# Designs tried in a protein design chat: VH-VL binders against Protein broad-minded (TBC1D32). Part 8

Target 1, 124 residues: Protein broad-minded (TBC1D32), of Homo sapiens (Human) (q96nh3r1119to1242)
Amino acid sequence: GIHPVYFCSTHYIEMLLKAELPLVFSAFHMSGFAPSQICLQWITQCFWNYLDWIEICHYIATCVFLGPDYQVYICIAVFKHLQQDILQHTQTQDLQVFLKEEALHGFRVSDYFEYMEILEQNYR
Below, E stands for the ipSAE of ESMFold2; O stands for the ipSAE of OpenDDE; V2 stands for 0.75 times the mean of E and O plus 0.25 times the DockQ between their complexes.

## First folded at step 4 (VH-VL)

Design u45 (framework fv_tafolecimab)
Fold by ESMFold2-Fast, scan of step 4:
Structure u45 (fold): chain C 124 residues (1-124), chain A 122 residues (1-122), chain B 106 residues (1-106)
Amino acid sequence: as target 1 above (124 residues)
Amino acid sequence: QLQLQESGPGLVKPSETLSLTCTVSGGSISSSNYYWSWIRQPPGKGLEWIGSIYYSGRTYYNPSLKSRVTISVDTSKNQFSLKLSSVTAADTAVYYCARQPFYGSGYYFDYWGQGTLVTVSS
Amino acid sequence: EIVLTQSPATLSLSPGERATLSCRASQSVYSYLAWYQQKPGQAPRLLIYDASNRATGIPARFSGSGSGTDFTLTISSLEPEDFAVYYCQQYSTWLTFGGGTKVEIK
């Protein structure tokens, strides 16, 4: 697919987040900020300015070789990585700023390959 | 094989601090896939979650116990510890440490220590 | 906090019979519910997670069902080792346990 946004369902993102990281889903729900909004921003920008260049290359390679659903699985892996930090941000604006400006610096795709494989096995 | 083992005094006096340590063997506490948790069970009663810790030192506490509970982690010893201050007879319970995965659809407890009875008396 | 109510408190049955245990939540927990078995003097053992998924090594006679506020643990044919206390636990919004159901021999 040419337009990444058409491969990513807001429903699918939120369904997986509820199933895999219920405390994170609850934190977003209580904050009034939809997790799918930030995921779609990340995916639409191919994580430009969020991930290091080498990690963007790993993201693209993962999606090319393993399929477009991995766009969603990597977003869930990011939330898994940030779970502890997300649970500390109780206000909508604080959570949004954190996720947009800081949170993904230092994230490594390779640290979560096994986690994403488990997601694929559970939800394919 | 993963094993968790509780240790600490079995008798604590009222108003003092209850201190327990959980030693993890057969697996690393520095795993990003797990929290490490304390759960207690008063004699003849049900289970109560006390709190959980991530290897980074980040903690989550039961709101009813939050003012009295401190959980800490020592990754060099592969251990995590519970301190519960100002104990009363109501804190008499079997204390369990447990592993809590947070991938693969849940925040449940998949491995448990055998439990250690702590009696608050005197 | 979300309150989990388990019923009955005690279930008296004979080996070979079907056991049906109920867990009801004061508000929706979606499918974020686990079941544990505890034998006297032992730590709890995970049986079921996400309402219906059996944990590793758990016999097929154990099954879980339900979503939202109404959940059931079923043991299709009781073995002698199944006489124990069973607890449900929710993880929708922080962690709470039910009060337990004791399955005892008739």
Scores: ipSAE 0.007, ipTM 0.566, lowest interface PAE 12.1, mean pLDDT 84

Design u46 (framework fv_tafolecimab)
Fold by ESMFold2-Fast, scan of step 4:
Structure u46 (fold): chain C 124 residues (1-124), chain A 122 residues (1-122), chain B 106 residues (1-106)
Amino acid sequence: as target 1 above (124 residues)
Amino acid sequence: QLQLQESGPGLVKPSETLSLTCTVSGGSISSSNYYWSWIRQPPGKGLEWIGSIYYSGRTYYNPSLKSRVTISVDTSKNQFSLKLSSVTAADTAVYYCARQPIYGEGYYFDYWGQGTLVTVSS
Amino acid sequence: EIVLTQSPATLSLSPGERATLSCRASQSISRYLAWYQQKPGQAPRLLIYDASKRATGIPARFSGSGSGTDFTLTISSLEPEDFAVYYCQQYDNWLTFGGGTKVEIK
């Protein structure tokens, strides 16, 4: 299932990640760190301390006007943005530190609108 | 038809390095859809995953063994290899190589080598 | 680490009987569970993946069920070649194997 922001299915996040970014999905599983764990942290905090204020506003506007599923599509877009870096961080401790401390610098919601529209068409 | 074959010394002395090679035939190791894995089984005991490698050289190791394990891949020879350092009698096991799908429903082992017994003794 | 507990450790049955093998996870693993058969002196053979999907070439008498924490492998009518050790394996977070269930004759 598809759910509002606080009822987002961990299974839905992992299903989309596995389908769209299978190498990223495998990197998380082999590292022992669940991608849904970081996604739910991002969503619950509205990316506070992860994105600049202007990007947080873009995130909120996207979810309000295009629907709550976009909270998940933005998480997948973040993983798409970080794909090469994630594949280089194969150890659990390295991947967790990277995603918590460095990972989202340079991410812009607007750079991934076309990507997210394709996700909506395929998974809505 | 895909076939995996383990090879390497069947006897290793305590404190030495255990070294095994898996030769893949009937299919390419340079496939984006698969990891290539090592699993071991001590006599009379269950299965333990050691680690996996992607053809690019990226590795994933069991945290319990990570400090002693190195897995490498040689795409030109269609082979991947395991090195386990500082062995003890507890490392005596049958060692298997296996293929691990990563696309779709993956992370199980769909094809296995026949296994090779490695005994650690003086 | 996700721990998989298989029960019973040993199951003694006769050919033609139904075998039911249990695998329980210490936390939810959704459907990300595989089952393997291992005969003496042989490598493990994949039977079931994603809790319920049969691998290529696996006879219809083998079926898997369950989700979350409780999983079952069922062999509807045991053939002589089915007396073996069976292992479950999760792939939700890292990968770990259960301790195995030995299905023996008598």
Scores: ipSAE 0.007, ipTM 0.561, lowest interface PAE 12.8, mean pLDDT 83

Design u5 (framework fv_tafolecimab)
Fold by ESMFold2-Fast, scan of step 4:
Structure u5 (fold): chain C 124 residues (1-124), chain A 122 residues (1-122), chain B 106 residues (1-106)
Amino acid sequence: as target 1 above (124 residues)
Amino acid sequence: QLQLQESGPGLVKPSETLSLTCTVSGGSISSSNYYWSWIRQPPGKGLEWIGSIYYSGRTYYNPSLKSRVTISVDTSKNQFSLKLSSVTAADTAVYYCARQPIYGSGYYFDYWGQGTLVTVSS
Amino acid sequence: EIVLTQSPATLSLSPGERATLSCRASQSVSSYLAWYQQKPGQAPRLLIYDASNRATGIPARFSGSGSGTDFTLTISSLEPEDFAVYYCQQYSYWLTFGGGTKVEIK
């Protein structure tokens, strides 16, 4: 069927990030790196090489069961999880390397189910 | 109704670790809607955010304090705790625990504990 | 660090008068600003968040306005219990508090 990326708007991702995590949104703006760029990379690759295999399975199950908008909500949950780390990476290159190579190690989808449900309630 | 209560020693010696616990009652700390935070106020001065914790154990620390701060959560006891290492006289303050909403813009503090004075002195 | 400057440092008024408190940021904080009331020996109490939204249980006489770098807290008619110290707080980039405005009886 339709690739998951077709269900994701860069505008929606950035609007949601600005509303929910304004400090993170500001940090990305200051760095010159768009948060939607990394989100689309994660979604397009189904978090391959970013999440542990079991967490990739949880991601897929969540999106299949709860709907394609959860692709966006999981990205916002990741930024919520990483807020402190993102605020400390003020240079674009350092932030990009961090987000690609280490940031998602140990992230657990199940830790953020209730957070994502609140995002769905507020923004659907 | 929600209540937050700080507890711990009121006197800490220089170079030692300050340790405080916040007990939450009338609400669950295992709520996805909130972070739980520590804020301090030196006598006669303003407020300074120390850090926040999510019930999963994820933490956010003030960068100026990050090297000395550890915040932990015990969901079975409905408590979260602060450890601040290598204290000096500058760490003398009233320490507050507070609730921090995560939906919407967030990062303000809607409910506060009564505060506990910690004096750093030999 | 974003610095918040509150003015005046002290505001001397009588019950029934209008109080207008200012908070100015060193750089734009959009609408990510909260106001707190603190009485001696007590914890701060949230009054306003997102510049203009009243917190639960806060009387209608308290209102907030402003965006960017200029913010105002207005108390339309002072009650005896309103004489306290008021702090603004930004959460646009990290978290910082203003120095406070003391509202005292003339």
Scores: ipSAE 0.006, ipTM 0.552, lowest interface PAE 13.4, mean pLDDT 83

Design v11 (framework fv_sotevtamab)
Fold by ESMFold2-Fast, scan of step 4:
Structure v11 (fold): chain C 124 residues (1-124), chain A 121 residues (1-121), chain B 112 residues (1-112)
Amino acid sequence: as target 1 above (124 residues)
Amino acid sequence: QVQLVQSGAEVKKPGATVKISCKVSGYTFTSYYMHWVQQAPGKGLEWMGRIDPKDGETKYDPKFQGRVTITADTSTDTAYMELSSLRSEDTAVYYCATRGFLYGSYAFDIWGQGTLVTVSS
Amino acid sequence: DIVMTQSPDSLAVSLGERATINCKSSQSVLYSSNNKNYLAWYQQKPGQPPKLLIYWASTRESGVPDRFSGSGSGTDFTLTISSLQAEDVAVYYCQQYYSLPTFGQGTKLEQL
């Protein structure tokens, strides 16, 4: 199974991450792990095992009402939420393992609405 | 049922290269990392490295970096560990090991039976 | 590199009695973002590969008897066998997976 509102450009994800979170983009580049790879995993699984069901509902509602590009903006918001942890993984933990294994504790879609609206305004 | 089956015991001369195999059955080979662990006789466990069979990405412990090469053949669902420039202190049982689910990829619930490599002149 | 140190090196316990094995890490293996301790415990019998008993410091692997339990957080961890059975005589290893995996030196558990 695939996400019912699935539409995502790997180029768009990479471009946005490089522009908005260049240190995070650099960490992925140095690790040899593409940020679009984990984003596609999150999107195709509707963040199952990563977000609790209330936040999954918020994710789906956001994409349905604000458009499929918000699948990308939510992924960038997740990277912003995890920025310090991702940077720390260059020293102590494998970045790929961290992102594949971790639940996104403390991430709330609503905390990033303004951030995502700014992303849409700047990059649409 | 999931199973890791390793190749048989090897006897090598110092300076030689050994390559041991680990054949996978009972799960999708590309879904989990495959790890290699060394255990010298009467000693503890040392992680050597791992491969992601899906894309061939490897990571090695610095102690083995430069001498160990881990590869995977997805057509035969087989992982390999090659150790070069063998010394007598490389005499050990070598295990392949993996995690049965994605979360906890560096904790190992599935192990091969082990392969004894003896290095002697 | 995270160094794992077990104590004691060997332990003799009578059948039916409690066995306690300790493990210390040179730095914390608690990941604050998910509140999980990246620590596992293994049992190894002669001529066999290690068998996973506990992961995430306290989660018992499927099929492992209830008498085995893990506890602790951060740098100090304990494996407890509440009532020793003859089949539990083995070497026990702790392992961190917070960074590249490292194992403790092992604790040999013998029947008294």
Scores: ipSAE 0.000, ipTM 0.546, lowest interface PAE 16.1, mean pLDDT 84

Design v12 (framework fv_sotevtamab)
Fold by ESMFold2-Fast, scan of step 4:
Structure v12 (fold): chain C 124 residues (1-124), chain A 119 residues (1-119), chain B 112 residues (1-112)
Amino acid sequence: as target 1 above (124 residues)
Amino acid sequence: QVQLVQSGAEVKKPGATVKISCKVSGYTFTSYYMHWVQQAPGKGLEWMGRIDPKDGETKYDPKFQGRVTITADTSTDTAYMELSSLRSEDTAVYYCATRGFWGYAFDIWGQGTLVTVSS
Amino acid sequence: DIVMTQSPDSLAVSLGERATINCKSSQSVLYSSNNKNYLAWYQQKPGQPPKLLIYWASTRESGVPDRFSGSGSGTDFTLTISSLQAEDVAVYYCQQYYSLPTFGQGTKLEQL
């Protein structure tokens, strides 16, 4: 049997984000919006409506070839990609709107393969 | 076609600072981390640290933390490694190296830069 | 903080003969979720940078001759050259990438 059942726990997502991107973690805390909430939305929808089709294919291939933990690593990579934008939105209380409507433009899975490999090395 | 070209050999006095460059061509500079590796004469390879050229984030091996500074200039597709407070044991060849998408190991290396520290 | 130890430190082999180099890690570099060993082998000739030969313990890099093969899992790994050629005289390094990269001390392969 596999463990976990579906997805990585909210604790795992928060632990990784706090360790790797502490300013982003703090920004979410100040905004009142949980980073795990948006991560689980992205994962359950396979980034449908957030990434273009070719990038969704890259996301699926990554998880198939490198393992299901990469579902979480790609979420952290997205936060790294958006770090400057997230830091600009936290105090205005529009972070949730930004991440649901405008976020992920310009994100390419291939730009973050090395980053995700290092996350895997550190957090297996 | 992918190529990393490093700056030339340096001779420094103890206590000095050295800064060596690594210019990339043949791939998108901001897509992969750039790593720096030290090799002392007749000895093995030691990973020093890396930079993400997209945002300038760095991570260093604790052995070099506080003395090494890695930077990147996206306008010239060039990474730099600066080592301060040089000691005789820092005499080494320094390599920049990067990993391809599915490589998971360093498949692209610069030619190396010899740094000699002597009084 | 994974320590990589190679054996032997040096090895002399006649042309056409088999060469075997061993590498041991202080802890497992096998990631159970994807069943991959995070181990690479490099060849370095004097005055040149290291050249990647093998990754994932046994996957040969593009352009590397078939006489090179990697084997092993967990903590014990082997690089084999089935029939030594003159151009194979070099120092060989193993490297783990399970955590922050660390290298073995190197094995010098000489022609007997």
Scores: ipSAE 0.000, ipTM 0.590, lowest interface PAE 13.6, mean pLDDT 84

Design v2 (from s3 with heavy chain S31R D55S E57R; framework fv_sotevtamab)
Fold by ESMFold2-Fast, scan of step 4:
Structure v2 (fold): chain C 124 residues (1-124), chain A 120 residues (1-120), chain B 112 residues (1-112)
Amino acid sequence: as target 1 above (124 residues)
Amino acid sequence: QVQLVQSGAEVKKPGATVKISCKVSGYTFTRYYMHWVQQAPGKGLEWMGRIDPKSGRTKYDPKFQGRVTITADTSTDTAYMELSSLRSEDTAVYYCATRGFLSSYAFDIWGQGTLVTVSS
Amino acid sequence: DIVMTQSPDSLAVSLGERATINCKSSQSVLYSSNNKNYLAWYQQKPGQPPKLLIYWASTRESGVPDRFSGSGSGTDFTLTISSLQAEDVAVYYCQQYYSLPTFGQGTKLEQL
């Protein structure tokens, strides 16, 4: 099913984030806000309200053709895109508002395709 | 145009070390893995290993692990493969190869090959 | 390691005739999540590096003539040349990329 995939992804997301973007992982840890919480919102909503329609189509196409682990790799790509911004948000509520309302404007899936391919090769 | 240009043929004595270069042009060197493939005379293709030029992370086939070292120089867009403790069975053409469409391990771009001869 | 085995070792075919080369993997190279087979086919002519013909078991690389086709799934794969041309005389290799890459031993295609 779908539900087991969501629950399995939670720990995988945090493990992968710690390995790939340790400063981002530390920022979330210090803020008290779990990065898996926002990733699960992105995944369960297929980035509805976060990405424009063409980018949602690219997200879905990527996951359909390259597999469900790309749900996680795109979340890591988003954090890579936002790395400097995340490091500047020191309060939990500031970080939550940033990630929910502002952060993904301008994110393009195609800009991170090679990055995600490398993640897949290293972690599959 | 995308191109991989390898260094020229080498003749080595048993026990020596050989180092082959592969210079990249026409794409961003750090985007794709660079792989090395051995082809002994009259034999098939054997994958030796790869490097991620951006991170420097390497992965080797267990058959070559301990004797092969793959490195990358991002300032010159050049990958290197060094094979130590050479024996006559290492006489082969060595290829660098990179990227596939939607997979780093299906190779659509190849160097011209470098012949290494290990002579008594 | 996934072991790739090709058959036959060599094949002689007349110009205009069909050539068929088989490849078997020791374990499945089908990724169930995306339903794709991580299998490629290469052509190698004397003195040249291998040239990618087919990826994802059945997708032709750009610029490859439509007489080349790939088929199969899981562990059993076939490369077909529908009408042999003189320029197709070469050694053909299958390769899996489901795990660390491994190649078949090669099939030498000769003109009869």
Scores: ipSAE 0.007, ipTM 0.568, lowest interface PAE 12.6, mean pLDDT 84

Design w1 (framework fv_tafolecimab)
Fold by ESMFold2-Fast, scan of step 4:
Structure w1 (fold): chain C 124 residues (1-124), chain A 120 residues (1-120), chain B 106 residues (1-106)
Amino acid sequence: as target 1 above (124 residues)
Amino acid sequence: QLQLQESGPGLVKPSETLSLTCTVSGGSISSSTYYWSWIRQPPGKGLEWIGSIYYSGRTYYNPSLKSRVTISVDTSKNQFSLKLSSVTAADTAVYYCARTPLYGSYFDYWGQGTLVTVSS
Amino acid sequence: EIVLTQSPATLSLSPGERATLSCRASQSVSNYLAWYQQKPGQAPRLLIYDASNRATGIPARFSGSGSGTDFTLTISSLEPEDFAVYYCQQYSNWFTFGGGTKVEIK
């Protein structure tokens, strides 16, 4: 696009993850895989092939109507959704495969609106 | 203001299921910023985390106890509950419920604890 | 699992003395470490979180320091009510507690 996403940075993603989900942040560090890398993949691909089509539409609508910061808040909500599963995947390759091929099937944006609104209130 | 209170039988027979409930008052269990946890302490020993639950029903269990533990939440009653199956004398402990922040997974408010003795 | 080792197991001191309690982790926990105080017959009470932040209502004489694998709880001048058992807890990977340090009157 014409203007880069203002708040979509590796620093912002990792700061929020540390603050909100420290166990998940630590699991990524144990595995040697940066959580911001997968978030950037999700965001740049608009979750294509990660979320169900209807949920991609909800993601786009959420970001258009509520602001570009919701790109990051949705990523944090996904990690919140997957917290227990992530803690089980300590090997780098295992975690990468899980997050790319399986993990986001069945994720619904609407299940996490309240959570994301709290994130916006605290970090906007 | 916020208070957590454990309740349930103080005596359980070996091989049976230990069942406890935590009632939350002065705050809502349906808070998106907190988990709710069970921790135990055998007499004269240290603390052991059992498991945690989010108000959505999503659970996290200590791997060493996972096959025997079920935690559930009842948001209409502002309660969450622990079931521990197939108990032995090693499960004799004071059981605590506690609140766990999402932004740092420590335990900021605790119930007073309830002693559960496993004996015939 | 991450194992936390607390030392000493027992610390015998008089009121007014400085107490220094150690907690060592088997692997790095960054700053994801909390300290609790437990008196006989009572639930644990949160003292310190994120290695160095005092919880609400905790007196200034309590301070935490450290990061990675080596952590310290300091009580600058012991009051009579400070004689208790102290536990560290990590939340970097799951939740595990140390074995405790008993601070007892000499």
Scores: ipSAE 0.006, ipTM 0.550, lowest interface PAE 15.2, mean pLDDT 84

## First folded at step 6 (VH-VL; framework fv_tafolecimab)

Design b2 (from u18 with heavy chain Q100R; at its last look DockQ between E and O 0.79; V2 from the best seeds 0.00; counts 0 for: pae E 8.3 > 2)
Fold by OpenDDE, look of step 6:
Structure b2 (fold): chain C 124 residues (1-124), chain A 122 residues (1-122), chain B 106 residues (1-106)
Amino acid sequence: as target 1 above (124 residues)
Amino acid sequence: QLQLQESGPGLVKPSETLSLTCTVSGGSISSSNYYWSWIRQPPGKGLEWIGSIYYSGRTYYNPSLKSRVTISVDTSKNQFSLKLSSVTAADTAVYYCARRPIYGSGYYFDYWGQGTLVTVSS
Amino acid sequence: EIVLTQSPATLSLSPGERATLSCRASQSVSSDLAWYQQKPGQAPRLLIYDASNRATGIPARFSGSGSGTDFTLTISSLEPEDFAVYYCQQYYNWLTFGGGTKVEIK
């Protein structure tokens, strides 16, 4: 997997999330834990427990070919993918469990290439 | 050619539970690419999303209806169902089942059933 | 809850004319907006998603534009089969629909 040394500062992730997905950012605040903690877990595990093999390969390839900053962009893309889920689990007060234990059903890295390119243009 | 078809009683008494089933044909409900949803439309009014379910059983409900709504899926029958408890006249509507893509934030509905009218009356 | 306000409530036009339908959100929905067409006795049909992407099989005369709070559905030249009710739907914060615009024949 991609080594965590390429992981951007926690402040960068939170700043980006606050700007791009304010509802998700607020959900984390209400739930009492930092989105960067979840991102760190995903990246450290190379999404092994969250994505299928094909998508893990896409994740790795994306970071290798487009740069390690895409680790953060992919995390933001995942939060965008899960926005409705995050809002739902914030209401049921099990957001942390949901994000730590549930697979990222239906997430495809390729579906978010355009979105991540926009993030790169705006924040890189 | 994907087809969705709603079925169930068209008449329900107040305080009882509305129960509907959506049968999917021409495609598998066990696809990782889609959610399966219920939407309703009172006569002469607009549309209201009720809830969605993934083939794994994960559900998402409209907050305004969450306490009364239960959606389930039966992958063996290629069906998913809706239960709405404690119905009143306000629950009289045409009920649609629909498919929702899973990618992006695209929570739109690309395929719909023809809808079934459910009337709540004594 | 995000409220979508559609205007006008009714639009009376003739075949061949240009139709412009508005959908305004009570707060920003980014580009998470879809448009549907519904004819009497039928289920809604998806026309536009992500504010400006035309769904598969939808004629080129249908186009969507806008972002944030103001969105527009345009029918460049009305065909007889285009007279129907049109709904917008946001999926930024949960899912809500507008009240609809009825496009009727003048």
Scores: ipSAE 0.075, ipTM 0.759, lowest interface PAE 3.5, mean pLDDT 91
Fold by ESMFold2, look of step 6:
Structure b2 (fold): chain C 124 residues (1-124), chain A 122 residues (1-122), chain B 106 residues (1-106)
Amino acid sequence: as target 1 above (124 residues)
Amino acid sequence: QLQLQESGPGLVKPSETLSLTCTVSGGSISSSNYYWSWIRQPPGKGLEWIGSIYYSGRTYYNPSLKSRVTISVDTSKNQFSLKLSSVTAADTAVYYCARRPIYGSGYYFDYWGQGTLVTVSS
Amino acid sequence: EIVLTQSPATLSLSPGERATLSCRASQSVSSDLAWYQQKPGQAPRLLIYDASNRATGIPARFSGSGSGTDFTLTISSLEPEDFAVYYCQQYYNWLTFGGGTKVEIK
């Protein structure tokens, strides 16, 4: 279901990131850490350990009601939320540790609904 | 009513360490929704971001100052602090503490302290 | 580094007049731009974030517009308390402030 769409769409994540957040794409490229690696971890764990429970519920509800592609749109929204943090972490080991170990502080799915709708309209 | 108040010596000798504290009142520094920041303004000049800290201790520093800057937080005192080492006359400025919201996008500062002038002279 | 160039350096105007302040970025910052007001002896005050959104408590006479590299702060009818220095600030790549525009009484 929801999980297998992500695995079949790794090119899709890279395409969206390159188009929407070119500085973030460049940071991952220079660091050698693939954005799909962290997206996989977030999605397969339903953001457990990364979001508070209310936001996990929003994630699940969004994907159930709006479709599995929203797993990807939420990841792009998370990258947009973290853009300045990602740019400040330039070391491959340091960026990967940051993204894997830190909670996604201040991220709220509802803050990005309009952005994700735009992503859907433009890249569906 | 949230208030930020800078405190510390107004005069620092060259090559020493500038040390300032920001006390947060009317709100909690331990909020998951905010970073706490230092910004300075040399007399007659523009603003320069120094760095920010989350209450867990995670820091972000201006790359031009990173080698000389330490920001720390003391949640039990509802305070965060700035240390700037090896100061010169170029570090003379009004130093502000400020709050940065982390919900949504952006790295802008919605609440500021009144500022404190720190002069570096012998 | 993204450089923000504010123009003019000084605007000399009378109360009731319209002020138009420009901020130009050396490269695109999307809509990641804020505006601040700073009165003499006071801390900056956030006016506008994300290029066009007024911060809480900011009067409607303040408006922001623009995207990419060209941004404008407009004060539709100057009040006596609006004579101050205005700074733009980008947060697309790191963060930097513009040099300021002083709005002064003619």
Scores: ipSAE 0.019, ipTM 0.679, lowest interface PAE 8.3, mean pLDDT 86
ESMFold2 (binder alone), look of step 6: mean pLDDT 92; pTM 0.920

